# Ledger of designs, part 127: VH-VL binders against q9h9l3

Target 1, 176 residues: q9h9l3
Amino acid sequence: PRKMVAIDCEMVGTGPKGHVSSLARCSIVNYNGDVLYDEYILPPCHIVDYRTRWSGIRKQHMVNATPFKIARGQILKILTGKIVVGHAIHNDFKALQYFHPKSLTRDTSHIPPLNRKADCPENATMSLKHLTKKLLNRDIQVGKSGHSSVEDAQATMELYKLVEVEWEEHLARNPP
Key: E = the ipSAE of ESMFold2; O = the ipSAE of OpenDDE; V2 = 0.75 times the mean of E and O plus 0.25 times the DockQ between their complexes.

## First folded at step 7 (VH-VL)

Design W17 (framework fv_unasnemab; at its last look DockQ between E and O 0.67; V2 from the best seeds 0.00; counts 0 for: pae E 7.8 > 2)
Fold by OpenDDE, look of step 8:
Structure W17 (fold): chain C 176 residues (1-176), chain A 122 residues (1-122), chain B 107 residues (1-107)
Amino acid sequence: as target 1 above (176 residues)
Amino acid sequence: EVQLVESGGGLVQPGRSLRLSCTASGFTFSDHYMDWVRQAPGKGLEWVAEIRNKFNSYTTYYAESVKGRFTISRDDSKSIVYLQMNSLRTEDTALYYCARDEYEGSYYFDYWGKGTTVTVSS
Amino acid sequence: DIQMTQSPSSVSASVGDRVTITCRASQGISSYLNWYQQKPGKAPKLLIYDASSLQSGVPSRFSGSGSGTDFTLTISSLQPEDFASYFCQQANSFPYTFGGGTKVEME
């Protein structure tokens, strides 16, 4: 299934006290890890908290950022009709104000065979960082500069590929 | 309509340099990988080089036969892809095609130019 | 490098014939195999991508199959305009490589 992409988004805080999570960066990679999309995105509301420590987003990134409505259109065009892989992907979709069909969604934070392979409890929610280290022997989200959404999306895709055959068979027998 | 138009071909002596250009129109140039493929007279097709888009840091790839001598580059603002050919050899003689790669990474050439002829001869 | 062995190098056929061209990769290339048609004095034209996907505008008499190392291009009923050279190309890894080509000639 090459019509598969992985997505990872970074959010900043908007609204009162910055409690609203708004999309500020989105990265999409294909099955091979090539980057299909990677843009800073300008939220429609004033940014109160850049959450830089986690998001990696700084004020300078917003100077030429793509307006949310435009970015959303670009992203949806890429996602439409594809299997979308992500980690805790419901957060990404929420930030995009978009909901992908469940039958075409793969959340690596909720794949028991993946956790099993990592010697983790099958029903536990493990972090992307932990799974990546255990299964790919790779360190992501290192340092104080914040996350790289491209790196995270690539890791997510690679993790899914480890259990793709088994999980797709399971889903075929047990459609969501 | 998608169009690719190559230029810059000609007759040169071995050891000389030549720069090919391919002007693209009819599509969002900056989204696509671009490739050069050549065909020697009466021979088959040979991939030469690829340059990827901005999302992939304009990464370049080369055939071993041209590595170190050829340089692929692009100007997205002008919708042009270039092939700088240095230290040309007689075996570089060929029709050089510019080809558009698929946008989402399936890696097929869906559009080709008509080609520009490069002849290397003493 | 991945070598692509294409066979036959040439084939004589008549209009209406079923024509089959084979391409074998020296190692597994998954489904990253494309087929092109080239007529004399013209640029190659994409026919099939990803082993079996028909390019838009290409007649349905063309089909591709295979995965791994062995691939096949089939013309179910050869038409006059189909006399040309055909090339396979792997895009699994760099450098991209083409088969040697197959010339489909009129019998």
Scores: ipSAE 0.801, ipTM 0.916, lowest interface PAE 0.6, mean pLDDT 95
Fold by ESMFold2-Fast, scan of step 7:
Structure W17 (fold): chain C 176 residues (1-176), chain A 122 residues (1-122), chain B 107 residues (1-107)
Amino acid sequence: as target 1 above (176 residues)
Amino acid sequence: EVQLVESGGGLVQPGRSLRLSCTASGFTFSDHYMDWVRQAPGKGLEWVAEIRNKFNSYTTYYAESVKGRFTISRDDSKSIVYLQMNSLRTEDTALYYCARDEYEGSYYFDYWGKGTTVTVSS
Amino acid sequence: DIQMTQSPSSVSASVGDRVTITCRASQGISSYLNWYQQKPGKAPKLLIYDASSLQSGVPSRFSGSGSGTDFTLTISSLQPEDFASYFCQQANSFPYTFGGGTKVEME
């Protein structure tokens, strides 16, 4: 498959003490950064912690949000059969209650050549904000209004494109 | 069955206006980019304009030859894309096609209407 | 603007022939190249997208190849319904541009 998308999700806290991460927004972009999906998502459980400083989610966003079951179906239809790029993407897949094949998954938090380009230890997990500033000279996640999952997904795709040729060759020689 | 039906073409004098409509059915119209492509009699294809979907802020793009004279717009509730053509010139004479632009994995016109004819002459 | 040069402008062929049409971009367009078929009085029909992907419902005798600046459409064994005009189109950047077309005619 040569079709590739990037995903970024925002989670809110549900369950006891807000310790469960539940999907509350998902953004998916194509290879060039065009938005394929961007919806606020209503968790099936009561939200006890909006985590607004990081998620950007507020109570008003939930008023007409897409129910989780419907949103999940829409999202999975886009992801199925494609190469999916994300940053710490296992958190997004967990929130979606979804398994994506490892052979079609690209995690920009675990690509040694990308860290090397950023003058970071190859085995370290660097934040999306740090890698984007270092390699793209772009400030994301600015201010205290929370993160934009569209902005994060777009940055993630652009970061992957910096190492795409090298990393795809590596994966072809070393299949997961 | 995906269908695109253009209407609004006709014979007009230079300097006049026409509004073309394209009614879509058989798919989720609001998820797609929509384009207008024209073809002068006996000539090749020329891309005219694109309007993106709500996720991409209804952003519009135009060929230089029509910029400032043509306006593309859409009404997702009616599944219609429009092309408002002002200050028409004889070189705008063409068959105007409405096309659906698939952008999920790549960009391509997977469905076209039959076209509506615009003739600009005195 | 990206100029798309298509060759040949016309070709005379017989049923069963292999037909090859070439399209060249004035600058790199990666794989953002589509091929369309147009019959007289009809709207264009998508054949190949993203340089080499066959559109659903299109016969397997059609194939596309290439990347960057040089692209080819091949019809492995020409059928009567394949006598038509063929156009390439780049979708790398705005404005989208089409090749001048290739008319595949009977001998």
Scores: ipSAE 0.609, ipTM 0.866, lowest interface PAE 2.0, mean pLDDT 92
Fold by ESMFold2, look of step 8:
Structure W17 (fold): chain C 176 residues (1-176), chain A 122 residues (1-122), chain B 107 residues (1-107)
Amino acid sequence: as target 1 above (176 residues)
Amino acid sequence: EVQLVESGGGLVQPGRSLRLSCTASGFTFSDHYMDWVRQAPGKGLEWVAEIRNKFNSYTTYYAESVKGRFTISRDDSKSIVYLQMNSLRTEDTALYYCARDEYEGSYYFDYWGKGTTVTVSS
Amino acid sequence: DIQMTQSPSSVSASVGDRVTITCRASQGISSYLNWYQQKPGKAPKLLIYDASSLQSGVPSRFSGSGSGTDFTLTISSLQPEDFASYFCQQANSFPYTFGGGTKVEME
């Protein structure tokens, strides 16, 4: 069968008033939660707002960061041909300027069986933090030092595993 | 072409130290986990140690029989993995192989060096 | 530690024979089971990974099967170059452990 990875990204503010979200860190983990990629990424545009409280990105991280074009090439090479799991994953793909095939995309923010396990309405959009607390008994994204994309990618893969058999069967019957 | 070349083996007395090196070429060394596996004369294979890649913080793992005495390390800029062997015992006598480990959710040794012989005797 | 019990310890066979080697783990290892071939004076060579996946460059006469605790390596039609020792290895948990080996010898 196809290999499966999970991805999570952290973004900083670029563009007018820092309202554009630009990729500044990307982490990719395999099925077992081992890290395949974890780099700080230098956006091609001037950083207006590091968003450090949420992103965890500080100016020092950009000093040796991989330029966006190079990082994007590295990341896409890993993602191509694989099932990619993420949480609200369209934001990550947008920051990568990339479109992964829907048939190979899994979004833990939109999986009804996962919501049912968390005692949430099937069609509700639940945060990664909420699902991780409810289903994995773990607190992520704690404090004001920002999110860890490694921690978040690992949590996302663990959440998907809880429903993988049921959801893969559903997708086989109902191709996206 | 993937190549792994071990060196640094030899004859030493018990209690002494020896450092093995394994020079890698033909692949992106920094992506892979690297392992040492040994084979005593006429015996089967015994896993010794593993060092993971930068993304996994270069985490190291050891067989119980060598823990505290052996240290695995790597230099990604030179594509070399090392095994520092301290407090050697006669039971450490073996052919030591360097092996490349896969890191993408499966763990297997897809390339092996020819090995370097360590003999510990008084 | 997970003990790997391999059987038989040796087998005498002729070119063209079907050879089956089994490997049993002392506890479940899912499909994290690898097979290696080793000729005298040579390093081991990977044949099968993840129980059933054929390594690139390995002839299709080699196949692997099994999951959980019981695994099998099959050589469908033995060739002269297949006379060697074969080892299974679990990669489910540290320490990685190997079976005791099976020597496939010419009859």
Scores: ipSAE 0.024, ipTM 0.658, lowest interface PAE 7.8, mean pLDDT 91
ESMFold2 (binder alone), look of step 8: mean pLDDT 94; pTM 0.950

Design W18 (framework fv_unasnemab)
Fold by ESMFold2-Fast, scan of step 7:
Structure W18 (fold): chain C 176 residues (1-176), chain A 122 residues (1-122), chain B 107 residues (1-107)
Amino acid sequence: as target 1 above (176 residues)
Amino acid sequence: EVQLVESGGGLVQPGRSLRLSCTASGFTFSDHYMDWVRQAPGKGLEWVAEIRNKFNSYTTYYAESVKGRFTISRDDSKSIVYLQMNSLRTEDTALYYCARDEYYGSYYFDYWGKGTTVTVSS
Amino acid sequence: DIQMTQSPSSVSASVGDRVTITCRASQGISSYLNWYQQKPGKAPKLLIYDASSLQSGVPSRFSGSGSGTDFTLTISSLQPEDFASYFCQQANSFPYTFGGGTKVEME
């Protein structure tokens, strides 16, 4: 059968006033949380704002970072044909300039049974941090040195696994 | 073409040491988990050890029968995985295979070397 | 450790026969089961991974099924090149363990 991966990306600010989000790190994990990919990525445009508090990206990480075109190719080879899990995953796909089929995409920010298990309104968009604390009793994205995209991808996969059976059955009956 | 070539096997007395090497080519060695699997003469397969890649902190795992005696390691710059075997026993006599562990979709050994023979005898 | 019990230990068959080999895990292993073929004097070759996924280049007459504890490898129409030993292997947890093997030999 088709296999599943989870992805989380970090973006930095480029363009006027740093308002454009450009890919600067990508982490991909397999079903068990093993890391398939984790690279710092050099945007083709000048970095105006590292957004370090959230991204964890610093100037030092860019020195030996993989150029965007090369990183994109590597990432797409891993994602193509697989079920890809993410949280607010449209942001990751946008930063990758990539279209992944909706039938193979799982967004943990928009899974009603997951919110129900967390005692949250089914149609609310809950943060990854909140869902992970509520359902896995684990604190992620702690401190002020930025997020770990590896940690976030692992948490995202673990959250999806809590509802995988029921949600895959739902999608089989109600294809997107 | 993916190739795995084992070397370092031989005849050795109980209690001695031997170091096996497996040289990989034809793929990005640093991206893969690498394993050693052995097969005693006329017997089945026994998994011995695994070393993960840099993304997964070079974590190592061992079968209980070899734990504390064998050490798996790798040199990504040379595309070599090693198996250091100490305190060898007659029960360690086997053909030792190097195998590539593909872990993207699942965990499985998609390529194997031809093996190197280790005979532990007095 | 997870014990893998493979049955039968040997089977005599003719070209064109359907051959079925079973593998039973002592604990649940989800779908983390692989099947390998080994010919005399040769290294094992991957046939099936993740219980039912056919490895690239392997003929479609080979198929795998099962989940949890009970798994089956089926060869739908045995060919001369299929006379070999077959091993299952669980990859759910360490240590990885193999079944005892099944020798498919000519009748």
Scores: ipSAE 0.450, ipTM 0.816, lowest interface PAE 2.7, mean pLDDT 92

Design W19 (framework fv_unasnemab)
Fold by ESMFold2-Fast, scan of step 7:
Structure W19 (fold): chain C 176 residues (1-176), chain A 122 residues (1-122), chain B 107 residues (1-107)
Amino acid sequence: as target 1 above (176 residues)
Amino acid sequence: EVQLVESGGGLVQPGRSLRLSCTASGFTFSDHYMDWVRQAPGKGLEWVAEIRNKFNSYTTYYAESVKGRFTISRDDSKSIVYLQMNSLRTEDTALYYCARDEYFGSYYFDYWGKGTTVTVSS
Amino acid sequence: DIQMTQSPSSVSASVGDRVTITCRASQGISSYLNWYQQKPGKAPKLLIYDASSLQSGVPSRFSGSGSGTDFTLTISSLQPEDFASYFCQQANSFPYTFGGGTKVEME
């Protein structure tokens, strides 16, 4: 019942022209929104584009950042065997180079009852910012200095809790 | 092997101060919330204070009975949590346990030290 | 503050007996309820967390159930090492509060 965490990652651009998304920050919160993990992460490749407007990452954050291999190990210890909640979570798992079982994954960008509560089309992909404003009456990702992955992870958990009972029942009846 | 070792207890007169220490080993101390729980002679358990980790801004919480008199703090570089006890009262007499608060999936004390005895009497 | 009422305060039992201890919260605490065992002269030991999750290394004869306000700890077949005091604890809100304890004694 409480073996559930929410995750949000920030990525920077690496590789040719900064087109590769590499993990640069990860935040994980427990069911109540307490922070279990929040570290800046140093990609193994040269950072071409900090994507600061979106990621909130700046060069100074990399000075004492945790190397990717170490951070990945720490993060996976937290996620393994747990129900993991995220928004467009496939991007986070890709940046972590990690496969999490679909049966234990909850993606708030793909939960029809959540969109229904927000008066949005059930099969549309709505942004975290929009759902949080509509359902929690809270503004996140404000300003131009980048997103807070802690704030995003907390909002994601709170959004999931709004539909948890009905969605878990749906998944129990429809477990592909 | 997780170990928590309390020290600093003793006999003191009412109105005086003591500082308790709890030295942790065998785990990443900086990742955990740390708590103090006390037990008066022949009585049950009473939660005293909690200090959260760096991820949660080292926030502190206290039982009403000790608020304003006790201060919980930690030194992550030494893996020590402290309880500074000021203005001690006879009702503070108890065995004081240090406990690790697992907050990953829920909140519970998965490891406890053996405790250090504080006796407040004239 | 959330009051935790634990019953019975003591129970006399024999090896092989089923022992049931109850804990009632003065207000809803969801599943934020833990059970601890304490032997004379020893620190408490976690048995069950989050109402029904068995702590690693704890024998399967221990089980927990309940949610909201009413919780139960069951020992299905009492063993000699189980004669001890048992405490429930809520972690729903500050201050954390413990039940008064139940002493399981040999007949």
Scores: ipSAE 0.409, ipTM 0.805, lowest interface PAE 3.0, mean pLDDT 92

Design W2 (framework fv_unasnemab; at its last fold request DockQ between E and O 0.73; V2 from the best seeds 0.00; counts 0 for: pae E 5.3 > 2)
Fold by OpenDDE, fold request of step 15:
Structure W2 (fold): chain C 176 residues (1-176), chain A 122 residues (1-122), chain B 107 residues (1-107)
Amino acid sequence: as target 1 above (176 residues)
Amino acid sequence: EVQLVESGGGLVQPGRSLRLSCTASGFTFSDHYMDWVRQAPGKGLEWVAEIRNKFNSYTTYYAESVKGRFTISRDDSKSIVYLQMNSLRTEDTALYYCARDEYSGSYYFDYWGKGTTVTVSS
Amino acid sequence: DIQMTQSPSSVSASVGDRVTITCRASQGISSYLNWYQQKPGKAPKLLIYDASSLQSGVPSRFSGSGSGTDFTLTISSLQPEDFASYFCQQANSFPRTFGGGTKVEME
């Protein structure tokens, strides 16, 4: 448990048409939900689309944002050697331009026992919002203000904890 | 080298106020939680208060015995943690330690100051 | 609050002895249990964190075990410099609480 962290990232659009997803915020929490990291991050390229309604990122957040290279170093330092829990975590790693070992990765969007517990099809990909509501009776990502990566990371960790024992046993028998 | 140096202790009468300071050096102060722990003469250790870091909105926690009377705060720019003690009581008499608190998923006090003595007496 | 009951309150031992100190929590605290050593006139020193992890620089004769409610600190072979007071501390919930302490003194 002490070697476990949860991560959630928010991305903005860069490139000529804003189709490139660039890291703009990253939040990491420990097993207890305490925040280990939460920074706005400045992409190396010009931001074309803040995607505010989803990301929660606004132009003002970039004024004192941490440069991507620096932030990446800080984040990797935290993640190294840890079991990293996330939801659809491949998107976060892609934006971070870093891929954690599969054996140390837990993706709550691909945990059948979690879906089963939520009375969802085991092979379906459910949203973090849906699972959080069903299993934690909590509303996240409410309104039009965009997501909170801290809130999402905390929810992700709490969801995983519900199935941790069962899933870790499964992984032990079936290594990824 | 990690160093924690407490100051501000002294002799005061009941009902008075005192502010303790703990100056930290040798590490990234802003990353860590900071705690105060006290020890009455000849007695055991008693946790007093904790203040979290910026990522956790500087959230504070207090022992019931000091709630409403003591306030823990910090100045990351100066690497100082404070303990404002109001409405002091005789039972607050103790050596007050500041301690560095781990935050990464484990919670322990790995570095302690030498302490500053607070004596509350009429 | 979580009460930490530490036993014994004192123990007389000789150099080379195996010393065991117990700490019991009034409720489950997982592995959020730390052990400290305190010598007279000195600040406490961290020995063990997370129930069984040895702090850097601490001799290997110190070890911790346990989870849930029952925890143990063991000194495999007591050395002259180990005569001191020892405290357990739970970090599971607030308020943080310490055990009453155990004084290890020379027989």
Scores: ipSAE 0.922, ipTM 0.950, lowest interface PAE 0.5, mean pLDDT 96
Fold by ESMFold2-Fast, scan of step 7:
Structure W2 (fold): chain C 176 residues (1-176), chain A 122 residues (1-122), chain B 107 residues (1-107)
Amino acid sequence: as target 1 above (176 residues)
Amino acid sequence: EVQLVESGGGLVQPGRSLRLSCTASGFTFSDHYMDWVRQAPGKGLEWVAEIRNKFNSYTTYYAESVKGRFTISRDDSKSIVYLQMNSLRTEDTALYYCARDEYSGSYYFDYWGKGTTVTVSS
Amino acid sequence: DIQMTQSPSSVSASVGDRVTITCRASQGISSYLNWYQQKPGKAPKLLIYDASSLQSGVPSRFSGSGSGTDFTLTISSLQPEDFASYFCQQANSFPRTFGGGTKVEME
């Protein structure tokens, strides 16, 4: 069998008025929640808005941050050929400037059985925080100092494991 | 290209201490979990200890038989993992292997050193 | 601790024989089981990981199967270089534990 990992990225604002989302941290965990990668990443463009309330990124984190091109290479080596789990994962792939095959992608914001278990509308996009509280009875993204991408990636993997058997069977019968 | 070289073994009396070292080369040492596995003369394999990487807070795990007496540690700048063995017993006599733990999906020891011999006797 | 019971302790076989080695866990370990080969005077070498995944460079005559508590290593057609000891190892929980080993020796 292929390996499975979960990813969560933090973005900062670059470009005009800080409207462009640029990768500034990436965390990847294995099936059991062990961390495979967790680095602060220096965008190639000037950071206009650290978005610290959500990203947890501050200027001090950029001092020893891995340059984007190097970080991207490291991350892609981990993701290639694996089933990658994320929440609203298209944002992460966009920030990485990377295409991952749909057949190997699992987005916990678009898994109807997961929403059903949380008593949420099947076609709605629920936040990671909401699903984690409802299904795992755990509070994540607490406070105003920013999110932990490690914590988010771990929660995402645990959420996927709740529906893994059912969803993999569904995908085998209904390939993307 | 991946190499693990153990050193520090020898003959020691019961109750004494010994420190084993394992020098790694040919890979990014800081990305891997590292383990010690021992084998008593003519016997099977016994897992001793594991130290995780920086991403996982250098967490350590020990077999019950060595807990409180052995300490695993690492120096990522030198690519060395250590096993500090205190209060040695005759039952600790074994060939000690250093092993790299490939933990990306299922945890397995994909590379092993040749081992260093520890003999605990009078 | 999870106890790994390996059978048989030894088996005498001839080149070309099919050899089967079994490993039983005292509790469920999912697919977190690895198989290692050890030749006299040498360090162990990984053969199979995650119950059934063949390590790169290992001949296809080696295969692993099983999940939960019961696992099997099969050598479909024994070759001269396969006379060695074989060990299973669980990686589901701490402490990591090995089976007692199976010595495959010449008949």
Scores: ipSAE 0.665, ipTM 0.870, lowest interface PAE 1.5, mean pLDDT 92
Fold by ESMFold2, look of step 8:
Formats: sequence, structure tokens, C-alpha cells
Structure W2 (fold): chain C 176 residues (1-176), chain A 122 residues (1-122), chain B 107 residues (1-107)
Amino acid sequence: as target 1 above (176 residues)
Amino acid sequence: EVQLVESGGGLVQPGRSLRLSCTASGFTFSDHYMDWVRQAPGKGLEWVAEIRNKFNSYTTYYAESVKGRFTISRDDSKSIVYLQMNSLRTEDTALYYCARDEYSGSYYFDYWGKGTTVTVSS
Amino acid sequence: DIQMTQSPSSVSASVGDRVTITCRASQGISSYLNWYQQKPGKAPKLLIYDASSLQSGVPSRFSGSGSGTDFTLTISSLQPEDFASYFCQQANSFPRTFGGGTKVEME
């Protein structure tokens, strides 16, 4: 059977007024929540806004960060051929400048059965924090130090497991 | 060539301590999980302990029979994994293997050392 | 703990025979099942990982199958170097556990 991983990325602001989101950290976990990758990444462009409150990225993290081109190669090698789970995952792929096959992509922000378990409308876009608290009885993204991408990737995988059998069956009947 | 070389075994009385070492070469040690597996004379294999890598906060796991008495640790700068064995019992008598564990999506012991013998006898 | 029950405990066979060894887990372990070969006085050697994946350098006469609780190692045509003990091992949960072993010996 095909292996499954979960990914979470943290982005900083680059480009005019810091409006472009550029990759500054990436964490990848396997099905059991074991960490396969977790590195700070130096964007190829000048960082205008570290977005620290949400990203957890500070100037000190960039001193020895892996250059984007190198990190991207490492990350894509891990993702290739796998089912990749994420939350609002298109943002992560955009920051990676990467397109993963839709048939191998799972986005916990767009899974109707998961919303129903959380007592939310199936079309609602729910935050990872809210879904995790509601469905796993766990608090993530606590405090003002920014998000932990490892914690977020692990939570994303556990959320997917709640609906995995149902959703994989649905996707088999309704190929993307 | 991947090599794992165990050392530190010997003859010891019950209640005493030993520390085993396993020196690794030929691969990126810091990426891998490392395990100890033992085999009593003429018996099967028994997993003893595992230590995970840096990405997994060096988390450790133990067989119930050794929990609280044995401590697995690693020094990535020296490429060494250790097994501190306290309060040894006669049932700890075995050949102790160091094993390299996979870290990228599967869990298996793809390389093993030749082992070091621990004999606990009065 | 997940108990691994391995059958048979021993088998007498001749060169050229097809040998089948089974391993049953006390609860589901998905495909997290590995097979090792051990010769007297030697360390175990990995043959099969993830139930059916052949380790590099292992002859294609070895194959693994199964999922869930029931797993099989097959040697399609036994060779003289295959007389050894074989162990299954689950990696689904801690503690990692091994089957009791199967000794494949010359008739």
C-alpha cells in the first residue's frame, strides 16, 4: 500500500510590503506521527515581515537555515509518490513552488465528513486549532510564540485518521 | 559500508551495572533510530530499547522487562549509542545486538552488529 | 503487547523444496511486519520489510505476503545457504516483538 505523510509549513512575508508568503519552516510526519523532516528554511528573497506571532520565525532562526533550493529538493524527495495530508495545503504547495498530484493530496480544511464530526457545515473552512480541540480534545498553537509546525503536522494526520476510511472510499468512487 | 561494533559486555554479579557501547560508521548516524536487541543462549530474539533521532527529540522506548533499569542514549557527534544496564539480573544474560533502525517511513532493523555478551551470574 | 505466533517451530526440507512459514499477530499490525534470517553464531539478517518488500541483496526466491494479522514468508526453491532460523517481527507498536522462530533444517 501507498505511504501517507502530513506536512505543515510556516511562512514569512517577502516581496512588496511583505505580502508574498515565502517558506521559512517545513515539518513532515509519517502516519504514526514520527518526524521525517523539520528544518528552518531561508527564503531566496529578502524577508520583510517575519510574521512571528503566527509563524514562530525570528531572525535567529535564519542564521543557519537551509537555503530554499536545497530544502525544496529534500522535501520533494520525501513527498514524491506519497499521499500528502495538510491543512489548507495549497498554501504549503504554493510556498514550495510545487504541484502534488490531486489524487494523492488530502486537505483537512476541505473534508465534509470531518466538518460534520465537528458539528460544522460541510462547506465551512475550519481552523486546524478548532478542529483539533473539537475532535481530538487537544490544544495546539498555544501562546504568542507562534505555531509549532511539527505539532500542527501531527494534529493534521490525526484529524485525517478520523475520516480516513470513509474519505479514501469516497475518493475511490469519485476520483479528483 | 555500514558497520556497527558493540563493546562493554562481560561477566557481572546480579545487582551490578554494565554499560554497552555501539560505534557506528558508514552512514549518517544522526538520521537513524537505534535499537538494542538481545538473545539469550539458545533462545529467540527480544527487543530491548530504541532511541529516536533529533527530529523526534531523541525519544526512548523500552521493553517492560528492562524499564526503569536500563537507559538507552546516544552521542551523535561520536556516532555512538549506549545501553546503561543497572540492577542486572540473571535473566538479562544474553548476546546484545546493536541494530540500525529505519527512519523514513518504515521500521525495520537493516543492519546489526555482531553483538557483545553479557553474563549475569553469581 | 502484540504476540507474534510463528508456525511451524521447525521444518525438515531438502534443497529445491518450497518452504512456507507463517506468522500471526494477536491484533492488527497493518503491513508493519519484517522477516529476518539467522544462522548459528551470526547476527540476524533482514530479508523482508513491510510484509512484502524485498531487502536489497536478498535473492528473489524469498517473498513475503499478508496484511493485518496473517503473514507468510516463502522460499520458492530452497538453497543450501537457506538452512537457518527465521523470525518475524512486528513494528506496528511498542514493544517491538518477534515470533518464536522457525528452524529450517536438512532432511
Scores: ipSAE 0.314, ipTM 0.764, lowest interface PAE 3.9, mean pLDDT 92
ESMFold2 (binder alone), look of step 8: mean pLDDT 94; pTM 0.953
OpenDDE, look of step 8: ipSAE 0.865; ipTM 0.934
ESMFold2, fold request of step 15: ipSAE 0.040, 0.111, 0.158; ipTM 0.663, 0.697, 0.732
ESMFold2 (binder alone), fold request of step 15: mean pLDDT 95, 95, 95; pTM 0.960, 0.958, 0.958
OpenDDE, fold request of step 15: ipSAE 0.921, 0.912; ipTM 0.950, 0.948

